Miniprotein binders against b1l550. Designs and how they scored, part 228

Target 1, 279 residues: b1l550
Amino acid sequence: MRLPEELLERARDIHSEAPSHRIKLDRVGSFGLKVPVEFKGFLLLAEADVWVSLPEGRRGVDLSRQVEAIYELSNPPKDPFSLCREAAISLLEKLNYADSSGVSIRFDAPLQDGESLKYYGVEISSIASDEIINKIRVEILGMTACPCTAELIRAYKSSEIAATHTQRSLGILEVSTKAEHPDPDKLASIIERAMSSPLRTYTKRPDEGGLVIRSLSNARLAEDVVREMIHLFLEEFGHLPEDTHILAAVRSMESVHMHDIYAERSFSLDEIRKEISSH
Short names: E, the ipSAE of ESMFold2; O, the ipSAE of OpenDDE; V2, 0.75 times the mean of E and O plus 0.25 times the DockQ between their complexes.

## First folded at step 15 (miniprotein)

Design w11 (at its last look DockQ between E and O 0.97; V2 from the best seeds 0.85)
Fold by ESMFold2, look of step 17:
Structure w11 (fold): chain B 279 residues (1-279), chain A 94 residues (1-94)
Amino acid sequence: as target 1 above (279 residues)
Amino acid sequence: GEIRITVEIEKDGRRIRFMYVITDPEKLEKYLEEIERIIKMFGATRIRITVEASSEEELERLADEFRELAERLGYDEIEVTREGNRFTVEAERE
């Protein structure tokens, strides 16, 4: 049922009234929206959240205008990064009482894996106020091989056996910057190259053996995976603004333990350069 | 070479600043199109675009591109200033 639009002239504008309790709200929005996006020729279903700040003197947010801001830009489907940045600005334009807006978009990104595809997790956001802060989080699984067990096996009666336990590890890079969102494929590549070996969608025995051999050649502690991620990140993205903030982390699902190992480091580009130059 | 683009847009007292740090020349045209869409969508009455690059050819081309952008969007006052490896396009409209 659709009511006559002229009723808007007679009804109270509840949203523009002052609330009984004048309390500013940081995020008022619509979460879990389904939006189509176009990424590297693929049409993907993404999940989005949109929000704005609400000043203490305004009772409610115009939720339909919020949703309109992102849906107008998502049809036809477009690059999720452009969608994210543009929607954040559109929210401030459409909802002029807000002093900040935010958009987040989550999707699984396809990545070529030989003749097949594999996927990694991407979440992006753009927070707009007098400036825009863009954030991207990439999560991708890889393989790690334990150097401690490898060394113990090597030392076993001067054995020629090259062996250690391997396991799946989840690598994480999260970047917050004033510049445009970094390319997710480059972030995923950094994570995979920091690991002992990548994981494949499927393999036959010769390829599987090759992955394991590669892992043995690149055995790394979780701590060193994080350090390598940082090193590779600086090589690729050292040009970003100095106040760019990074989180590098790995969660290793240790095959010989009942528990996971976790390592992380947060830093700004300015901080890490000062730290490295002091040694 | 690296290209840094800073965009400031303003409408009704609201000012938003955003930037791009471009190292991949294949992405330049995509970001120029995005900047134009943002300026148009926001309905900016004032814009300031600052570009820094070490390549003289890129600076000259980008200055022309942003001047043309402001003209296409109907800005009445367009000023381009150059200082070394940096230029600024400032434009206003009603």
Scores: ipSAE 0.799, ipTM 0.930, lowest interface PAE 0.9, mean pLDDT 90
Fold by ESMFold2-Fast, scan of step 15:
Structure w11 (fold): chain B 279 residues (1-279), chain A 94 residues (1-94)
Amino acid sequence: as target 1 above (279 residues)
Amino acid sequence: GEIRITVEIEKDGRRIRFMYVITDPEKLEKYLEEIERIIKMFGATRIRITVEASSEEELERLADEFRELAERLGYDEIEVTREGNRFTVEAERE
């Protein structure tokens, strides 16, 4: 049953009313929207959240206007980064009572892997107010090999290449910037190059042996991987505004322990340049 | 070389600033198109676009493109200023 439209005309506008308590809310919106996006030639199903700030004197948000904003911009499917930035601005234009707006979009990104594909996680956001802050988080698995155990076995066996334990490690790069979102493929590449070796979707025994030997020859602590990620990030993205904030982290799923090892560093470009130049 | 574009859009007392730092020349056209879509969608009555680049050729070309953009979007008052390695396009309409 649909209610008559004239009945809706006579109803109170609940959202425009004063709230029970005059408290500002930071984020009110529509979460878990499914939206198609085009990413580097692929049509992907992404999940999106859209929100606005709600002033202390207003009871509720016009949710239909939020959904309208993102769906109008996502048909036909487009680049998720442009969608994110445009939708955040659209929300502020459509909802004049809001001080700020935000959009986040998350998806699994395909990455060419020889004759196959592998996938890594991408979450992006754009938060608009007097300026726009763009954020991207990339997570990709790689391999690390323990240098400590390698050294012990090398000493014991007197070999040039020692056996050691290897494990999956999750590399994380998160960037918040006033500039456009960094290319996620470049962030994924930085993470993989910082590790002992990348992981593959498909390998034959000779190729698998090669990856293991590479990992053993390039054994790295989680701390080493984080420092290398920062170094490589600065080489690729040092052109970003000085107030750009970065989180670099590694979570190593230790094959010899019941627990993980975690290392991270958060910094601004201004901060890290001063730190490096002091040495 | 690197191209820096800063865009300010204003409508009914709301002003938003956003920027691009372009190191891949193949992405330039995409961002120019995005800027146009954002200005149209927002319905800006005032815009200010600042471009910094090391290339004289790039600066001259982009100044013309943004002037033409402002004209196409119906801005009546358009001013372009050049200072060293940067130019600014300011435009207003009702």
Scores: ipSAE 0.816, ipTM 0.939, lowest interface PAE 0.7, mean pLDDT 86
Fold by OpenDDE base, second read of step 16:
Structure w11 (fold): chain B 279 residues (1-279), chain A 94 residues (1-94)
Amino acid sequence: as target 1 above (279 residues)
Amino acid sequence: GEIRITVEIEKDGRRIRFMYVITDPEKLEKYLEEIERIIKMFGATRIRITVEASSEEELERLADEFRELAERLGYDEIEVTREGNRFTVEAERE
């Protein structure tokens, strides 16, 4: 049932009224939308959040316009990066009382693994005001082998390849930049290369053995992984603006402990370059 | 080579700036199309596009492309300025 339009003339515009308390809100929007996106030839259903700021003199946000903004741009489906940037701008255009807007899109990104697929988690965001800041967070699992235990066992057995405990580790790269979103596949690759070895969706016996041996031969602390991630990031993305902010982190799900090991570094490109140049 | 594109759009006193740093030439066309869509969608009355590139050929090509874009979008006052490895396209409409 659709209400008669004439009733709208009688109804107060609640959203445009002055609030009881004149307080600005930073984010008001719709969270948990589902939007189609095209990514690397895949059509994916992504989760999306859209929001705008609300001035102190306005009671509410026109939420329908927010939803309309993103869905208009998502038909036909497009890449999530363009969608994110365009939608952020569209929100400001459609909701002119807002001084800022934001869009966040989340999905599992497919990554080719031989004849199968593995994946990494990705969250793409754009925040618009007088400028647009693009943010991307990539999370991918890898494997780490502990060098400390390896050294103990080496000392005990005098073997070239020492046994050690291995564990699944989550690598995280979060990048905030005034440039376009960095390539998520490249970010995922950096994380995998920083680990002792990548994970596979499936392995044959020879491949599995090789994967483990590789890990043992490339034993790394969580700290090592983070440092390697930063190093590799600088090589691939050193061209980004100097005020680009990065979070590099690893959560190692330790196999010999009940707890996880966590390491991180937050930095700007300018800051880290100065740090490295000072040595 | 690396191409930097900075776009400023303005409508009714609202100005938004966004930027691309392009190292993959294959992505350039995609971003050009995006810029056009954004300008159209926003309804900008003023645009300023600044491009920095290492290749003279690329600079000339992009200058022409953005000039043509401004013309196609109905901007009346179009000014292209060049300084070294950078050019700026400024355009206005009612």
Scores: ipSAE 0.834, ipTM 0.940, lowest interface PAE 0.5, mean pLDDT 93
ESMFold2 (binder alone), look of step 17: mean pLDDT 85; pTM 0.851
OpenDDE base, look of step 17: ipSAE 0.809; ipTM 0.931

Design w12
Fold by ESMFold2-Fast, scan of step 15:
Structure w12 (fold): chain B 279 residues (1-279), chain A 94 residues (1-94)
Amino acid sequence: as target 1 above (279 residues)
Amino acid sequence: GEIRITVEIEKDGRRIRFMYVITDPEKLEKYLEEIERIIKMFGATRIRITIEASSEEEAERLADEFRELAERLGYDEIEVTREGNRFTVEAERE
């Protein structure tokens, strides 16, 4: 049922009224929106949050304009990175009282894995004010093998191939930059290459044996994986602005312990280059 | 080679700056199309696009493309300036 348009002329404009308390709010918006996106030839269902800042003198945000901003840009489905950047700008154009806007989009990204697919986590955002800051976080599972136990068992058994415990490890790369979002497939590739071996969606026995042997021959501490991720990141994305901020982290789900091992490093490109160049 | 594009759009006193650092030539067309969509969507009355490329010839070619874009979008005043390998396209309309 639609109410008569004449009622709109008599209704108070609640959003533009003064609030009960003159307090600025940092983020007011529509959260948990379902949006279709096109990612590398796949149509995916993504989840989006959209928000704006609200000045101390305004009671509320026009929610219909927020939803319009993202849905107008998501039909037909498009690249989630362009959607994120364009929607953040659209919010500021549509809501002139806002000092800043933001959009976050989350989805599981398919990655070709032989004749099948595997999936990794992606969360992106664009925050617009007098400039745009683009963030991306990629999480993917890989395999690590313990080099310490490998050396003990190799010494004991005099084996050519060291036996050791293996475990799933979660690799994390988060990038915040004024440039466009880095390609998440490249970030996922960096994480997998830093690990002892990648994980597969499925393997038959001969291929599984090969994956295990590869992992055992490339045993790495969580600390080794983080350092290698940083090294590979600099090779691939060293062109980004010097104030680009990166978080590299690994959480190793140790198969021989009741607890996990965690290693991380946060840095800007400027900071890490100065560190590496020091003698 | 590397191509750096910085875009500044303005409407009714609101100014937003964003940039691209393009190392993959295959992505260039995609970002040029995105820039056009953003300018049109925002309804910018003033734009400023700065191009820096490892090749001076490439930067000049892109500056010409953005000048043509501004003309196509109906900007009344368009200026292209050069400082070494950096080209800036500035355009204004009412």
Scores: ipSAE 0.783, ipTM 0.927, lowest interface PAE 0.8, mean pLDDT 86

Design w13 (at its last look DockQ between E and O 0.97; V2 from the best seeds 0.85)
Fold by ESMFold2, look of step 17:
Structure w13 (fold): chain B 279 residues (1-279), chain A 94 residues (1-94)
Amino acid sequence: as target 1 above (279 residues)
Amino acid sequence: GEIRITVEIEKDGRRIRFMYVITDPEKLEKYLEEIERIIKMFGATRIRITVEASSEEEAERLADEFRELAERLGYDEIEVTREGNRFTIEAERE
């Protein structure tokens, strides 16, 4: 049943009323939208959230206008990073009563892996007010090999036997900055290079042996992986604003334990530079 | 070389500032197009764009590009000031 349009002239505009409790809200929005994006020639269906702040004097948000802001910009599909930044600003334009807006976009990013594909997780956001803060989180699995067990096995046999437990480890880089979002492929590369070895979708037996030998030759503690991520990040992204904030973390699913190991470090660029330059 | 672009847009008393730190020259055109889309979409009546280029020659070329952008978007009062490799464009419209 379609209701008569003339009712729009008679009905109260509930959203523009003052609420019975004048309390500001930080995030009011539409979550779980499906939005087409283009990434490296792939057309992906990403998940997006959009929101605005709601002042204490306004009862509700015009939710259709929020959804309009991101869908207008997503047709034709485009780069998810441009979409994220542009949509955050569009929300403030369309919902002029809001003090701030936010957009988040999540997708699995494809990577070539020889003749096959693999992927890594990406979540980006842009928060707009009098400034724009852009955040990117990248997650990718790699392989780690335990150096402690490797040394014990070496000492036990007094030989050149290279052996230790290996496991999948999830590496995480999260960057919040006033500049544009960092390139996700570069962040993923930093994480993989910090691990003992990358994971492959498919290998033949001789190639699989080489992968294992590489991991044993590059055995690393979870703590070492986090430190290496930070080192490599500074080499690639040291040009970002000095108040850029980074989280580097690893969750290792240790193959010989019933529990995971976790290591992390949060820092700003100016903070970590002072720390490294200390004597 | 590094190019820093800071954009300030204003409409109806609301001011938004955002920036780019470009180290890959192949991405410069992408971000210039994004800036133009944002200014147009927001409907800014006042803009201020500050650029620190990597050379004076680059600054001159970019200043011309941003001047043309402001003209293309219908800004009538355009002021460009340049000091070496840094310039500021301030523009206003109705």
Scores: ipSAE 0.805, ipTM 0.932, lowest interface PAE 0.9, mean pLDDT 90
Fold by OpenDDE base, second read of step 16:
Structure w13 (fold): chain B 279 residues (1-279), chain A 94 residues (1-94)
Amino acid sequence: as target 1 above (279 residues)
Amino acid sequence: GEIRITVEIEKDGRRIRFMYVITDPEKLEKYLEEIERIIKMFGATRIRITVEASSEEEAERLADEFRELAERLGYDEIEVTREGNRFTIEAERE
């Protein structure tokens, strides 16, 4: 049942009223929306969050306008990067009382693995105010082999390729930049290349053996992985603005311990360049 | 070559700046279309677009495209300035 529009004239606009407490809010919005996006030829249903700031003199946000903003731009489905940037700007246009807006889009990104697919997690965000800051977080699983145990076993049995424990490790790259979102496939590739070996959706026996051997021959600490990620990132994305901020991290799900090993480095491009140049 | 596009849009005293750093030429057309959509959607009364490219010829071509865009979108005051391989397009409308 739709209420008669005439009744709207009698109703107070609750959202536009002064609040009982004049306090600005940083983010008010709708979380957990489902929006279609086109990514690498796939049509995906992504999760989306949309929000704006609320000034101290306004009681509430027009939530319907927020939802309209993103869905208007989602039909027809487009790439999530453009959607994110455009929606952030649209929110500011539609909600003129807001001084800032934000959009976050999350989905599992398909990645070709032979004739099958593997995936990585991606979260794409844009925050708009006087300027737009684009943020992307990529998470992908890989495999690491422990060099410490390998060295112990090598010392014990004198083998060229020493046995060691292997574990699943989660690599993370988070980039915040004033430029457009960096290519998530490239970020995923950097993470995989920084590990001992990638994971596969399926393996045949020869492939599995080869994968493990590669891992053993490329044993890396969690610390090594993070450093390699940073190195590879600089090679691929050194063209980004100097104030671009990066988080490189790995969580190794250790197979011989009940706990995980975690390593990270947060840095700006200008900071890390100075650090490397000083050596 | 690397192309840098900085876009500033303004409406009713609100200014928003955003930037592209393009290393893949295949993405250029996509971003040009996006910029057009953004300008239209926002209803900008003023736009400032700065293009910097590795070659003067490429920068000039892009500048021309943005000039044409401004004309097509109904901007009546369009100024293009050049500094080396950097072009700035400023446009205003009522």
Scores: ipSAE 0.835, ipTM 0.941, lowest interface PAE 0.5, mean pLDDT 93
Fold by ESMFold2-Fast, scan of step 15:
Structure w13 (fold): chain B 279 residues (1-279), chain A 94 residues (1-94)
Amino acid sequence: as target 1 above (279 residues)
Amino acid sequence: GEIRITVEIEKDGRRIRFMYVITDPEKLEKYLEEIERIIKMFGATRIRITVEASSEEEAERLADEFRELAERLGYDEIEVTREGNRFTIEAERE
């Protein structure tokens, strides 16, 4: 049922009215939107959230303009990073009462893996006010092998490659910066190289054996993985502004325990350089 | 080499600053196009673009491209200033 347009002449403009309580809201918007994006040759369906700040004197936001802003910029589909940054700015232009705007886009990124594909998680955001802060979080699974059990088994039976337990570990890199979003494929690569071995979507037995041997020959604690991720990050992205903030973390799903092991470190580029140079 | 671009756009008392730190030259053209789209979409009446590059020649070339962009977009008052390998383009219109 579509109501007669004549009712609009009698209806109040609710959003422009004073609110019941004079309280500012930090984020008001449209969440869970589906938007097509182009990512490195792939057409993907991403999920997006768009929001603006709402001043204490205004009852509601113009939600239709929020949806219009992101959909105008997503047709034809473009890369999610440009979409994120442009949409955040567009929201401030369209909604002049807002002090800040934000856009978040999340998707599973395909990564070429031989003749197959594997996937990693990507969540990006851009928050605009008098400046733009860009944030990216990359999560990818890899394999870790326990060096403690490896040493115990090596003591029990001498071998060039010590047996030990292996498990899937989730590596996480999150970067918040005034510069453009870092390349997610490079972040995923850093995580995988820090692990005992990467995971594959498809392996034949000889390849699977090689993956296991690689992992066993490169046994690493969760703590080792986080330190290596930070080291590799600084080699690749040390050019970012000094106030760039990074979270490096790993969650190891321990095959010999009912619980996981977790290790993390948060830092700014300025902070970590001073720490490393003090040694 | 590394290229740093800082863009400041202003319209009706609202001012937004954003930047790029480009180490992959293949991405430069994409970001230049994004900057143009943002300026046009925002309807900026005043812009300030600062370019720094490891090469003075590269920085000057980019500064000239942004000066031409400002002219093409109809900005009336365009000023380019230089300090070593750093160029700043300031432009405004009504």
Scores: ipSAE 0.815, ipTM 0.937, lowest interface PAE 0.7, mean pLDDT 87
ESMFold2 (binder alone), look of step 17: mean pLDDT 85; pTM 0.845
OpenDDE base, look of step 17: ipSAE 0.813; ipTM 0.933

Design w14 (at its last look DockQ between E and O 0.97; V2 from the best seeds 0.85)
Fold by ESMFold2, look of step 17:
Structure w14 (fold): chain B 279 residues (1-279), chain A 94 residues (1-94)
Amino acid sequence: as target 1 above (279 residues)
Amino acid sequence: GEIRITVEIEKDGRRIRFMYVITDPEKLEKYFEEIERIIKMFGATRIRITVEASSEEEAERLADEFRELAERLGYDEIEVTREGNRFTVEAERE
């Protein structure tokens, strides 16, 4: 049932009134929207947030127009990165009183893993004003092997034992840039290659043995995983604008400890290049 | 090589600038289509598209494509300037 349209003539437009307290707001929006997206041929159900700034002279946001901005672009489902960037601009067009807008989209990205799939976390955002800032965060699990314990065991009574503890480690790359969002698969690949070994959905026993041997032969401190992530990132994405900001981090769920180990570095492209060139 | 595209769109005093830094030329068509969708959706009365292409030949081809985009979208004051690998398409309507 739909109410008669002529009621709009009689009703106040509450949203366009001035508020009793003239205070601007930075983010007013709809959070937790379900949006279908298409990623590499997969149809995924993503979660999205949309918002705009609200000037001190406007009482409320027309929320239906705000939600309309992203849903119009998501039917039929399309690439979430294009959707994110386009929706941010659409919000400013549809809500002309706002001086900035934002869209975030979160989903689990499928990645081929032999005959199966594995998944990694993706969150993207686009913030539009006089410019657009695009941000992507990628999180993927890998395996790390502790080099300190490996060395201690090897030195134990002049032992020839090749052993250490291994654990899952969560690698994180977060990129904020004026250019288009970086390819999430490339970010995930950088993280996995920095680890001692990737994780698999399943392995047959010979492959499992090889995976473990790889991890032991490539034992790494969490600190060195982060350093390797940065090195690989610069090789792949050094072309991005110089003021591009990156956070590289690892949270290692150490199998022999009651707590996690964490390492991170944030930097801009121009500052890390100067740091490296000084050595 | 890389292709750098900077787009400025304007309507009713609002100006938005965004960019692409393309190292995979296979993605160029995707971003060209995205730019066209954005310009149309925003209803821009002025646009400025600056491209630094990977070669002079590619710059000439892309300049023609962006000129045709502006014509297709109904802009009637279109100016294209080119110096080497770099070009600018400026267009307006009201």
Scores: ipSAE 0.807, ipTM 0.931, lowest interface PAE 0.9, mean pLDDT 90
Fold by OpenDDE base, second read of step 16:
Structure w14 (fold): chain B 279 residues (1-279), chain A 94 residues (1-94)
Amino acid sequence: as target 1 above (279 residues)
Amino acid sequence: GEIRITVEIEKDGRRIRFMYVITDPEKLEKYFEEIERIIKMFGATRIRITVEASSEEEAERLADEFRELAERLGYDEIEVTREGNRFTVEAERE
């Protein structure tokens, strides 16, 4: 049932009224939308959040316009990066009372693993005001082998390849930049290369053995992984603006402990370059 | 070579700036199309596009493409300025 349009003339525009308390809100929007995106030849259904700021003199946001903005741009489906940037700008255009807008898109990104697929988690965001800041968060699982236990066992058994405990570790790279979103596959690759070994969707016995041996031969602390991630990031993305902010982190799900080991570094490109140059 | 594109769009006193740093030339066409869509969608009355490239020739070529874009979109008073390997295209419309 559609209400008669003439009723709209009688109804107060609640959203445009002055609020009881004149307070600006930073984010008002729709969270948990589902939008189609095209990514590396895959059509994916992504989760999306859209929001704008609300001035102190306005009671509410026109939420329908927000939803319209992103879905208009989602048909036909396009890459999530362009969608994010375009939608952020569209929100400001459609909701002229807002001084800022934001879009966040989340999905599992497919990654080729032989004849199968593995994946990494990705969240793509754009925040628009007088400028656009693009943010991307990539999370991918890898494997780490503990060098401390390896050293103890080496000392005990005098073996070239020492046994050690291995664990699944989550690597995280979060990048905020005034440039376009960094390539998520490259970010995922950096994380995997920083680990003792990557994970596989499936392994044959020889491959599995090789994977484990590789890990044992490349034992790394969580701290080592984070430092390696930073190093590799600088090599691949050193061209980004100097005010680009990065979070590099690892959560190691330790196999010998009931708790996880966590390590992180937050930095700007300018800051980290100065730090490295000082040595 | 690295290409840096900075876009400023303005409408009714609202100005938005965004930037691309392109190391893969294959992405250039994609971003060109995106910029066009953004300009159209936003309804910009004023645009400023700055291109920096590794060579003057490349920067000039890109600037020419953006000039043509501005013309195609119906902008008037298009001005192209040069500073080394940096070109700026400015255009306005009513």
Scores: ipSAE 0.835, ipTM 0.940, lowest interface PAE 0.5, mean pLDDT 93
Fold by ESMFold2-Fast, scan of step 15:
Structure w14 (fold): chain B 279 residues (1-279), chain A 94 residues (1-94)
Amino acid sequence: as target 1 above (279 residues)
Amino acid sequence: GEIRITVEIEKDGRRIRFMYVITDPEKLEKYFEEIERIIKMFGATRIRITVEASSEEEAERLADEFRELAERLGYDEIEVTREGNRFTVEAERE
């Protein structure tokens, strides 16, 4: 049942009214929207949040215009990075009272894994005001092996490859930049290369044994992994603007402890270059 | 070579600036198309696009493509300026 349009003239425009308290709100929007996206040949179901700032003198946001903005741009499905940037700009065009807008999109990205696929987490955002800041966070699991226990067992048994505990470790790279979003596959590759070994969707016993031996021969502390991720990031993405901000982190789910080990470093490209070049 | 594109769009007193730093030449066409969609969607009355490339010829060629884009989109006043390997296309309409 559709109500008569003439009621629109009689009804109060609640959203444009003064609020009970003149307080600005940073983010008001539609959260948890399901949106199809096209990523590297795959049609994926992503989850999106869209928001705008709300000025102190306005009671509410036009939520229908927010949903319209992202859905107009997502049909037909397009790449999530372009969708993110375009939707953030569209929100500011459609909602002229807003000082800023934002869009975030989350999905699991397929990654070629021998004859199969594995998946890693991607979250991207674009925040628009008088400029656009693009952010990407990539999370992928890998394997780490403890070098301390390896060295102790090596001393005890006099072996080239010592037994040690191994565990799943979550590697995280987050990049905030005025340039376009970095390629998530390259970020995932950096994380995996920094680990003792990558994880696989499927391995046969001989291949599994080889992977385990690789990780044991490449034992790394969480601190080692973070430093290696930063090194590899600078080699691949050193071309980004100097004010680009990066978070590199590892959360190691220690198999010999009831708790996790965590290591991180946040930096700008300008900051880290000065640090590395210091005498 | 690296290509840098900076885009400024303006409508009714609102101005938004965004940029691309392109190291993969295969992505250039996709970003050009995205810029066109953004300009059209925003309804910009004024645009300013700055292109920097490793070669002056490459930067000039890309700037000329943006000038042609501005003409196709109906901008009445179009100006192209050069400072070395940097070309700026400015266009406006009512």
Scores: ipSAE 0.814, ipTM 0.936, lowest interface PAE 0.8, mean pLDDT 87
ESMFold2 (binder alone), look of step 17: mean pLDDT 85; pTM 0.845
OpenDDE base, look of step 17: ipSAE 0.798; ipTM 0.928

